# VHH binders against Iron-regulated protein A (irpA): the designs that were tried, part 10

Target 1, 312 residues: Iron-regulated protein A (irpA), of Synechococcus elongatus (p12608)
Amino acid sequence: LITNQTIQGFVDQVVVPSYVSVAAGATQLEQALQTYQQAPTAANLEAARQAWRVARDRWEQTECFAFGPADSEGFDGAMDTWPIDRQGLKTAAAQPVEQREDSRKGFHAIEELLFAATEPTLSDRQHLVILATDLTKQAQGLVTRWQQASDQPAYRSVLLSAGSTDSAYPTLNAAGTEIVQGLVDSLSEVASEKIGGPLETQEPDRFESFVSRNTLSDLRNNWTGAWNVYRGQRSDGVAAGSLQQRLQQQHPVIAQQLDQQFATARQALWAIPEPIETNLASPRGKVAVLTAQTAIAAVSDTLERQVLPLVQ

## First folded at step 19 (VHH; from d6 with Y108V)

Design e3
Fold by ESMFold2, fold request of step 24:
Structure e3 (fold): chain B 312 residues (1-312), chain A 119 residues (1-119)
Amino acid sequence: as target 1 above (312 residues)
Amino acid sequence: EVQLVESGGGLVQPGGSLRLSCAASGFTFTAYAMYWVRQAPGKGLEWVSEISGSGTSTKYPDSVKGRFTISRDNAKNTLYLQMNSLRPEDTAVYYCAKYRRYPSHFDVRGQGTLVTVSS
């Protein structure tokens, strides 16, 4: 099922452009926070908050390929650890950011200082710039690790060498397993943890981006990222050699089922009233959330039970 | 299916040493950072070591730093923990783990291996 074209498209049309987009978003967030620090107006605060949401949207589309450098080199931890250490964050000015535990930096540390109060304090504004500079460094580092060799090969090269006995992916199916497992892990986590946790506990603050009320956007971007990987590109259409196209050719019943399940999950997820964090108290809101949970779980179940065996 | 199988535990005296092993299968081992975590009786999981996918970067909490050494053999898909200068408070079931994103926590898959430090 998995070809060289499948892997190249995944890397070159989805993964690398996505990480480049994240780095650009992080840079814009850093610039907005620098401007806010120098001129702390309401307009500049709102611009910084919006820049955070944009960078967050881009990052959340990368969750289904958080293997390799994102995991193995700790970039995901540095950028996206949740929950954060709120008390330790308040005292973190005494720690160089490069030496901090992951729970005191990254997207959610910035989220706390930027959104939790009506307006950040002077100290918060100074701290936000430090955090955003580090986020930009991490995002750019992740791009570099995928595109540029150093003491380790560029991860693009690692995946494109799949099928060589010397590769971390000695067969094309080994790379295919990584790609499909990434989809399964991301979507099952959305259903079981990101939606399922708050539903089970009935605690809205168990939603990941509760502080900014951004959780529904996170979930929709998780779906979009998975959809892009499945289609093999970030633009409209279906990429040649993509997982979707290969399944349509070789296993059309599975492909039809999966296409329908993705569409159903999108419909259910976009039907949830904003913000998701306040909708657990409403019977209608809770039903919408449960419906989306079930629909997303169905996608991950089909990927795990029917697609994953085809690449192993 | 991801499998993590721990071994090498046992009874040792304070000041003694043990080497734990974790056999990994069902995933591309080098694509992931790996962790040792432990659970003392009646306690939650405690992180005790981290190693990058390439093996070039390691991290330890203060409680074990200088006494424990994490390593990996990527050709054999095996993770190790060399434990020296063992103390009674190191008594726990030790697990190797991958990291899960949400909530951020350790993905423990094996039965673990018991280390008992007692005179």
Scores: ipSAE 0.617, ipTM 0.846, lowest interface PAE 1.9, mean pLDDT 92
Fold by ESMFold2, look of step 20:
Structure e3 (fold): chain B 312 residues (1-312), chain A 119 residues (1-119)
Amino acid sequence: as target 1 above (312 residues)
Amino acid sequence: EVQLVESGGGLVQPGGSLRLSCAASGFTFTAYAMYWVRQAPGKGLEWVSEISGSGTSTKYPDSVKGRFTISRDNAKNTLYLQMNSLRPEDTAVYYCAKYRRYPSHFDVRGQGTLVTVSS
């Protein structure tokens, strides 16, 4: 099922452009926070908050390929640890950011200082710039680890060498397993943890981006990232050699089921009223959230039970 | 399917040493950082060590720093924990884990290996 074209498309049309997009968003967030620190107007606060949402959107589309450097070199932990240590974050401003625990930096640390109060304090504004500079460094570092060799090969090269018996991916199916497992893990996490946890406890602050009211956008971007990986590209259409195209050619019943399940999940997820964090109290909101949870789980189940065996 | 199988635990005197092993399968081992965590009776999981995918970066909490050494053999898909200068408070079931990003916590898959430090 998995070809060299499949892997090249995944890396070059989805993964690398996505990480480049994240780095650009992090840079824009850093610039917006520097401007806000220098001129703390309401307009500059709103611009910084919007820059955070844009960077967050881009990051959340990368969730299903957080293997390799994102995991093995700690970039994901440094950028996206949740929950954060709120008390430790308040006292950490003097601590060099590179020495901090992951729970005191990254997207959610920035979210806390930027959104939790109506207006960040002077100390918060100074701290936000430090955090955003580190976020930018991490996002750029992740791009570098995929594109450039150093004491380790570029991760692009690691994946494109799949099929060499002495590589990290000694067969094309080993690389395919990584790609499909990433989809399974991301979508099952959305269904069981990101949605399921708050539903079980009925506590709105269990939603990941409760502080900014951004959780529904996170979930929609998780779906979009998975859809992009499945289709092999970030634009409309189906990439040649993509997982979707290969399944359509070799296992059309599974492909038809997956295409329909992705579409059903999208419809359900986009039907949830904003903000998801406050809709737990209404029966209509709970039904919409449960419907989306079930639809996302169905995609993950089909990938795990029917597609994974084809690449193993 | 991801499998993590711990071994090497046992009964040891205070000040003694043990070496734990974790056999990994079902995933590309080098693509992931790996962790040791432990659970004392009636307690939650406590992080004990972290190692990068290449094995070149390691981290420890203050409670074990200088006494425990995490390592990995990527050719054998095996994770290790060398535990020296063991203390009674190190008594726990030890697990190897991958990191689960939401909520950020450790994905324990095996049955663990019991380490008992007692006179």
Scores: ipSAE 0.677, ipTM 0.866, lowest interface PAE 1.5, mean pLDDT 92
Fold by ESMFold2 at other seeds, fold request of step 24:
Structure e3 (fold): chain B 312 residues (1-312), chain A 119 residues (1-119)
Amino acid sequence: as target 1 above (312 residues)
Amino acid sequence: EVQLVESGGGLVQPGGSLRLSCAASGFTFTAYAMYWVRQAPGKGLEWVSEISGSGTSTKYPDSVKGRFTISRDNAKNTLYLQMNSLRPEDTAVYYCAKYRRYPSHFDVRGQGTLVTVSS
């Protein structure tokens, strides 16, 4: 099922452009926070908050390929650890960011300082720039690790060498397993943890981005990231050699089921009223959330039960 | 499926040394950072070391820093923990783990290996 074209499309049309997009968003957030620090107006605060949401949207589309450098070199931890250490974050300004625990930096540390109060304090504004500079460095580092060789080969090269004796992926199936397992893990995490946790406990602050009320956007971007991997591109259509196209050609019943399940999950997820954090209080909101949970789980289940065996 | 199999535990005297191993399979080992965690009787999981996928970066909490050394052999898909200058408070079941992203926590899969430090 998995070809060299499949892997190349995944890397070159989805992964690398996604990380480039994250780095651009992080840079814009850093700039907006510098502007807000220099001129702390309401307009500049709103611009910084919107820049955070844009960078966050782009980051959340990368969750299903958080292997390789994102995991093995700690970029994901540095950028996206949740929950944060709120107490430690307040006192951490004297600690160099590169020496901090992951729970005191990254997207959610910035979220706390930027959104938790109606207005950040002077100290918060200074701290936010430090955190955003580090976030930009991490996002750019991920791009570099995928595109450029250094002490280690570019991760693009690692994946594109699948089937070679020198690759971490000695067969095409090994690379295919990583790609499909990433989809399964991301979507099952959305269903069972990101939605399931708050739904089971009825605690709105169990939603990952409760502080900014951004959790529904996070979930929609998780879906979008998975959809892009499945299609093999970030634009509309079906990429040549993509997992979707290969399944359409070799296992059309599975492909039809997956296409429908992705569409049903999208419809259910986009039907949840904003913000998801307040909609757990009503029976209709709970039904909408449960419907999305079930639909997303169905995608993950089909990938795990029907597609994974085809790449193993 | 991901499998992590720990071994090398045993009874040692205070001040002694022990080397733990973890055999990994079912995933591309070098694509992931690896961890040792431990669970003392009646306590929760405690992180004791971390190593990057390449093996070039390691981290330890103060409680074990200077006494424990994590390493990995990526050709053999094996993770190691060298424990020196062992103390009674190091007594625990030791597990190797991958990291899970949400909520951030250690993905423990094996039965662990018991280390007992006692006179």
Scores: ipSAE 0.690, ipTM 0.877, lowest interface PAE 1.4, mean pLDDT 92
Fold by ESMFold2, fold request of step 24:
Structure e3 (fold): chain B 312 residues (1-312), chain A 119 residues (1-119)
Amino acid sequence: as target 1 above (312 residues)
Amino acid sequence: EVQLVESGGGLVQPGGSLRLSCAASGFTFTAYAMYWVRQAPGKGLEWVSEISGSGTSTKYPDSVKGRFTISRDNAKNTLYLQMNSLRPEDTAVYYCAKYRRYPSHFDVRGQGTLVTVSS
């Protein structure tokens, strides 16, 4: 099922452009926070908050391929640890960010200082710039790790060498397993944990981006990222050699089922009223959230039970 | 299916040494950082060490730094923990783990290996 074209498309059309997009978003967030620190107007606060949402959108589209450097070199932990240590975060303002545990930096640390109060304090504004500078460094580092050799090969090269006995992916199916498992893990987390946790506890603050009311956007971007991986590109259409195309050719019943399940999940996710965090209070909101949960779980279930065995 | 199988535990006198092993399968081992965590009786999981996918970066809490050494053999898909100068407070079930993204936590899959430090 998995070919060299499948892997190259995944890396060159989805992964690398997505991480480049994240780094650009992190840079814009850093610049907006610098401007806000220098001129703390309401307009600049709103611009900084919007820049955070844009960077967050881009990051959340990368969730289903957080293997390799994102995991093995700790970029995901540094950028996206949740929950954060709220009490320690304020105390950490004097601590060099390079020495901080992951629970005191990254997207959710920035979210806390930027959104939790009506207006960040002077100390918070100074701290936000430090946090955003580190986020930008991490996002740029992740791009570098995929594109540039150093003491380790570029991860692009690691994946494109799949099928060589000296690769981390000694067969094409080993690379295929990583790709499909990433889809399964991301979508199952969305259904069972990101939606399922708050539903089970009826605690809106169990939604990952509760503080900014950004969780629904996170979930929609998780879907978009998975869809892009499945199609083998970020643009409209179906990439040649993509997982979707290969399944259409070799297992058309599975492909038809997945295509429909992705579409149903999208429809359900986009039908949830913003913000998702307030929808637990009403029967109508709960039905919308449960419908999306079920639809996303169906995608993950088909990938795990029917597609994953084809690459193992 | 991801499998992590711990071994090498046992009964050791204070000041002694043990070497723990973790056999990994079902995933591309080098693509992931690996961790040792432990659970003393009646306590939650405590992080003990971390090693990067390449094995070139390691981290330890102060409680074990200088006494414990994490390593990995990527050719054998095996993680190790060398424990020296063992103390009674090191008594615990030791697990190897992967990082789990949401919520951030250690993904413990094996039954662990019991280390008892007692005279």
Scores: ipSAE 0.690, ipTM 0.876, lowest interface PAE 1.4, mean pLDDT 92

Design e3
Fold by ESMFold2 at other seeds, fold request of step 24:
Order: C-alpha cells, then structure tokens, then sequence
Structure e3 (fold): chain B 312 residues (1-312), chain A 119 residues (1-119)
C-alpha cells in the first residue's frame, strides 16, 4: 500500500510545509508581543491574542506526525507541554528560559500570561516576549531538523530512505506504520482524552486550551491535520500516491468508509457551539460533544483495525 | 504492538550498583525520546531519566543526578540505566517509557523490574 511517492508526498506536501507554517506563525506572535510590550494598548493586546490563536492553529495541525525530532529531540515538549506549572511560571521570570522545565514555557505558558487576566501586567509583557522568542527558536529548530543535516541527518532524508536496511525505516511499510499510527494515536487521543476527559469529569478546565477558550479550534485543527495526512496534501483534492489514493485503488470499501467517517467527524466537530469550555453542560452542547467524540473515534477505529494491518 | 521489556533488577546493598535494560519493539525506536520512571511502594510514578532519540542529550532530576546514567543502543533497540551509589530510597519498580503529551504522562507498557536496596 505504501510507496516511495506516498512517503515523499507526506513529507514534502504535508509535514515540512506545516512546520514552516508554524515557524512563520511563531515569528508573527513574537513580533505582536514585542509591539504590545512597547505600546500596551487594547488593540495591540488583541493583535497579540489573535497571533497566538493563528500560531496555535498551525501547530495543532501537526499533532498526528509528532514523531522524529518533535519527540526525539524534545521540540514538542518545549512548545506544547500541558498542563503547565502555573505557580512555577509566576516565579520563573528570572530563570533563563533555556534552563526551564517544559511546563514553564511554550504555547500554554504564553496562553496563561496572555489570556488569564483581563490585562497582562508590565512584568507579564516582558515575560511574554521572552517566552515567544523561545517558541520561535523551537519552531525554527524543528524546521531545520527536518530539512538540514548536521550531526544527525535531516529527518526528511531519514523517511525518504525507507526501504533501505540502513534506515530507521528498513521497509516502506515501517514508514507507513509510523504514518498510520500517528493518525490513530492523534484521533484516539482527541476522542478519549481531549474530549472524553472533560466530558467524564464535567470539569471545563480539563479542556486543553480552557484559558483562551481555544479548545474547539484545537480539535478542529487536529481533524484538519489528520485529513491532510490522509489526503497527502494540505490543499483541496487527493494527492497522487497518498494514503487516500492508494486505499481507493487497492481497498475501495475501506476508502469509502474512511472518507465518510472523516466527513461525519468534520460535520460533528463544526456543529459544536463555541465555546466548548463554557457550553458543555447545556443539553444541546453535550449532545454535540458526544456526537463528535463518537465520530472521531470511528475514524481512529477504522484506521487501527483495517488500515494499520495493511502496512504492518 | 509496542512492547517494552525491563530487566536487570535485584537485591543490592546500599552503595552498590545495578544496570537495568529495556528491550523495545513494535515502533521506530530512534524516532522517540525514552525515559526511565520508578514507583516506590505506596507511591506514584517518579521520573528518573530522559534520553534523546540519538542518545546525545540526557536529563536527570536532582535526586539521582550524578549517580544514574541513561544510555541507549539504537542498533539493538535497547535502553539502559546504570545506577551507582544506590540508596534505600531508590527501592522501586523501574519502568522504561515513551512520553505522551496529552495530558503529559509516561506511557508505561512493561511489568517493570524490581530494585531493592537494603542491608
């Protein structure tokens, strides 16, 4: 099922462009926070908050391929650890960011300082620039690790060498397993943990981006990222050699199931009223959340039970 | 299926040493950072060590820094923990793990290996 074209498309049309997009978003967030620090107007605060949401959207589309450097070199931890250490964050302003635990930096540390109060303090504004500079460094570093060789090969090259016994992926199916397992893990985590956790406890602060009320956007972007991987591209259509196209050719009943299940999950996710964090308890909101949870779980289940065996 | 199989535990006197091993299978080992965690009797999981996918970066909490050394052999898909200058408070079941980031927690798969440090 998995070909060299499948892997190349995944890397060159989805993964690398997504990380480049994240780095651009992180740079824009850093610039907005520098402007806000220099001129702390309401308009500049709102611009910084919006820049955070844009960078967050882009990052959340990368969840289903958080292997390789994102995991192995700690970029995901540095950028996206949740929950944060709120008390440690308050006392960490004097600590160099490169020496901090992951729970005191990254997207959610910025979220806390930028959104939790009506207005960040002077100290918060100074701290926010430090955090955003580090986020930009991490996002740019992740792009570099995929595109450029150094003391380790570019991860693009690691995946494109799949099928060589010298590779981390000694067969094409080993790379295919990584790709499909990433989809399974991301979507099952959305259903069971990101939605299921708050739903089980009925505690709104169990939603990942509760502080900014951004959790529903996170979930929609997780779906979008998975959809892009399945299609093999970020634009509309179906990429040649993509998992979707290969399944359409070789296992059309499974492909029909997945296409329908992705569509049903999208419809359910986009039907949830904003904000999910404050509207979970309403009867209509709860039904919408449960419907989305079930629909996303169905996608993950089909990928795990019917697609994963085809690449193992 | 992801499998992590720990070994090398045993009874050792204070001041002694042990070397733990973790055999990994079912996933691309080098694509992931790896961790040792431990669980003392009646306690929760405690992070003990972290190593990057390449093996070139390691981290330790203050409680074990200078006494424990994590390493990995990527050709053999094996993770190691060298434990020196062992103390009674190091008594625990030791597990190797991958780290999952939502919520942040250790993905423990094996039965662990018991280390007992006593006179």
Amino acid sequence: as target 1 above (312 residues)
Amino acid sequence: EVQLVESGGGLVQPGGSLRLSCAASGFTFTAYAMYWVRQAPGKGLEWVSEISGSGTSTKYPDSVKGRFTISRDNAKNTLYLQMNSLRPEDTAVYYCAKYRRYPSHFDVRGQGTLVTVSS
Scores: ipSAE 0.668, ipTM 0.871, lowest interface PAE 1.6, mean pLDDT 92
Fold by ESMFold2 at other seeds, look of step 21:
Structure e3 (fold): chain B 312 residues (1-312), chain A 119 residues (1-119)
Amino acid sequence: as target 1 above (312 residues)
Amino acid sequence: EVQLVESGGGLVQPGGSLRLSCAASGFTFTAYAMYWVRQAPGKGLEWVSEISGSGTSTKYPDSVKGRFTISRDNAKNTLYLQMNSLRPEDTAVYYCAKYRRYPSHFDVRGQGTLVTVSS
């Protein structure tokens, strides 16, 4: 099912452009926080908060391909560890940020300082710039690790050499397994953990981005990222050689089922009233959240039970 | 299916050494950082080391730094923990793990290997 064109499209049309987009968002967030530090007006605070949401949107579309450098070199941990150590974050100024534990930096550390209070203190504003500079460095590092060789090959080259016995992916199906497993893991995590955890405990502060009220956007972007990987591109349409196209050609019943399940999951996610964090208190909101959970789980189940065996 | 199989535990006197091994299969080993965690009797999981996919970057908590060394052999899909100057408080079941993004936690798959430090 997996071809060289499938892998190249996944890397060149989805993964690399997504990480470039994250790095651009992180840079814009850093700039907005520098401006806010210099001129701490309400308008600049709101601009910084919006820049965080934009960078977060872009990052959340990358969840289903957080293998390779994102994991093996610690970029995901440095950028997206949750929960954070809130007490340790307050005392972290004693160490350079690049030496801190992951629970004291990244998106959620920035979220805490930027959103938790009505407005950040002077100390918070200084700390936010330090955190955003590190986030930008991590996001740019991910782009570099995928595109540029150094003491390690560019990860693009690692995936494009799939089928060579000296590749990390000695067969095309090994690369295909990584891609499909990423989709399965991301969507099952959304259903069972990101939605299921708060729903089971009835604790709205168990939603990942409770502090900023951004969790529903996170979930919608997780769906979008998975959809882009499935289609093999970030724009409308279906990329030649994509997983979707290959399934349409070789297993059209599975492809039709999966296409419909993605659409149903999107409809359910976009029907949840904002903010998701308050929906646990109402029967209507709870039903909307349960409907989305079930629809997302169905996508993951079809990928795991019917698609994953085709690449193993 | 991801499998992680730990071995090398045993009974050792304080001040002694052990080398733990973890055989990995079912995933592309070099694409992931790897971890050792431990669980003392009646306690939760405690992180004890991490190593990058290439093996060039390692981290340890203060409780084991200087005594424990994590390494990996990517050609053999095997993770190691060299444990020196063992203390009674190192007594635990040791697991190797991958790290999962949300919630951030260690993905423990094996039965672990028991290390008992006692005289």
Scores: ipSAE 0.638, ipTM 0.854, lowest interface PAE 1.7, mean pLDDT 92
Fold by ESMFold2 at other seeds, fold request of step 24:
Structure e3 (fold): chain B 312 residues (1-312), chain A 119 residues (1-119)
Amino acid sequence: as target 1 above (312 residues)
Amino acid sequence: EVQLVESGGGLVQPGGSLRLSCAASGFTFTAYAMYWVRQAPGKGLEWVSEISGSGTSTKYPDSVKGRFTISRDNAKNTLYLQMNSLRPEDTAVYYCAKYRRYPSHFDVRGQGTLVTVSS
């Protein structure tokens, strides 16, 4: 099922462009926070908050390929650890960011300082620039690790060498397993943890981006990232050699089922009224959230039970 | 199917040494950072060590730093923990793990290996 074209498309049409987009978003967030620190107007605060949401959108589309450097070299932890250590974050302003544990930096540390109060304090504004500079460094580092060799090969090269006996992916199916497992893990986490946790506890602050009210956008971007991986590209259409196209050719019933399940999950996610954090208080909101949870779980289940065996 | 199989535990006197092993299968080992965690009776999981996918970066909490050394052999898909200067408070079941990010927690798959430090 998995070909060299499948892997190349995944890397070159989805993964690398996505990480480049994240780095650009992080850079713009850093610049917006620098401007806000220098001129703390309401307009500059809103620009910084919007820049955070844009960078967050881009990052959340990368969740289903958080293997390799994102995991093995700690970039995901440095950028996206949740929950944060709120008390430790308050005392960390004097601590060099390179010495901090992951729970005191990254997207959610920035979120806390930028959104929790009506406006950040002077100390918060200085701290935000430090955090955003580190976020930009991490995002750029992740791009570098995928594109450039150093004391380790570029991860693009690692995946494109799949099928070589000395590769981390000694068969094409080993790379295929990584790609499909990433889809399964991301979508099952959305259904069971990101949605399921708050539903089970009935605690709105268990939604990941409760502080900024950005959780629904996060979930929609998780869906979009998975959809892009499945189709093998970030634009409309179906990439040649993509998982979707290969399944259509070799297992058309499974492909039709997945296409429909992705569409149903999208419809359900986009039907949830914003912000998702208030939906636990109303019957209509709870039904919308449960419907989305069920639809996303169905995609993950089909990938795990019917597609994953085809790449093993 | 992801499998992690721990071994090498046992009874050791205070001040002694022990080396744990973890055999990994069902996933691309080098694509992931790996962890040792432990669970004393009646307690939750406690992080003990972390190693990057390449093996070039390691981290330890203060409680074990200088006494424990994590390593990996990527050719054998095997993770190791060398434990020196063992103390009674190191008594626990030790697990190797991958990391799950939401909420942040350790993905423990094996039965673990019991380390008992006593006279």
Scores: ipSAE 0.651, ipTM 0.862, lowest interface PAE 1.7, mean pLDDT 92
Fold by ESMFold2, fold request of step 24:
Structure e3 (fold): chain B 312 residues (1-312), chain A 119 residues (1-119)
Amino acid sequence: as target 1 above (312 residues)
Amino acid sequence: EVQLVESGGGLVQPGGSLRLSCAASGFTFTAYAMYWVRQAPGKGLEWVSEISGSGTSTKYPDSVKGRFTISRDNAKNTLYLQMNSLRPEDTAVYYCAKYRRYPSHFDVRGQGTLVTVSS
C-alpha cells in the first residue's frame, strides 16, 4: 500500500510545510508579545492573544506526526507539555528558559500567563517575551531538523530513504506503520483523553486549553492535521500516491468507510458550540460533545483495525 | 504492538551496582526518546532517567544524578541503565517507558525488573 510517492508526499506536502507554518506563527506571536510589552494596551493584549491562537492552530495540525525529532529530541515536550507546573512557572521568572523543565515553558506556559488573568502583570509581560522567544527557537529548530543535515541526517532524508536496510525505516511498510500509527494515536487520544477525560470527570478544567478557551479549536485542528495526512496534502483534493488514494485503489470499501467517518467527525466537531469548555453544563452541549467523541473514535478504530494491518 | 521487556534486576547490597536492560520492539526505536521510571513498593511512578533518540542527550533527577547512567544501542533496539552506588531507597520495580503527550505521562508496557537493595 505504501510507496515512495506516499512517503515523499507526506513529508514534502504535509510535514515540512506544517512545521514551517508553525515557525512563522511562533515568530508572529513573539512579535505581538514584544509589542504588548512595549505598549501594554488592551488592543495589543488582544492581538497577542490572537497571535497565540494562530500559532496554536498551526501546531495542533502537527500532532499526528510527532515522531522523530519532535519526540526523540524533545521539541514536542519543550513546546507543548501539559499540564504545566503552575507554581513552578510563577517562581521561575528569573530562571533561564533553556534550563527549565518542560512544564515551565511552551504553549501552555504562555497560555497561563497570557489568558488566566484579565490582564497580565508587568512581570508576566516580561516573562511572556522570554517564553515566546524560546517557543520560536524550538519551532525553528524542528524545521531545521527536518530539512538540514548536521551531526544527524535531515529527518526528511531518513523517511525518504525508507526501504534501505541501513535506514531507521528498513521497509516502506515501516514508514507506513509510523504514518498510520500517528493517525491512530492522535485521533484516539482526542476521543479518549482530550474529550473523554473532561466528560468522565465533569470537570471543565480537564479540557487541555481550558485557560484560553481554545480546546475546540485544538480538536478541530487535530482533525484537520489527520485529514491532511490521510489525503497527502494540506490543500483541497487528494494527492497522488496519498494514503487515501492508495486505499481508494486497493481497498475501496475501507476507503469509502474512512472518507465517510472523517466527514461525520468533521460535521460533529464543527457543530459543537464555542467554547467546548462550557458545554458540560447543558444537555445540548453534552450531546454535541458525545457525538463528536464517538465520530472521532470511529475514525481511529477503522485506521487501527483495518488500515494498520495493511502497512505491517 | 509496542513491547518493552525489562531485565537485569536482582538483590544487591548497599553500594553495589546493577545494569538493567530493556528490549524494545513494535516501533521505530530511534524515533523516540526513552525513559527509565521506578515504582517503590506501594508508591507511584518516579522518573529516573531520559535519553534522546540518538543517545546524545541524557537527563537525570538529583536523586540519581552521578550514580545512574542511561544508554541505548539503537542497532539492537535496547535501552540500558547502569546503576552504581545503590542505596536502600533505590529499591523498586524498574520500567522502561515511552512518553505519552496528553496528559504528559510515562507509558509503561512491561512487567518491570525488581531491584532490591538490602543488607
Scores: ipSAE 0.663, ipTM 0.868, lowest interface PAE 1.6, mean pLDDT 92

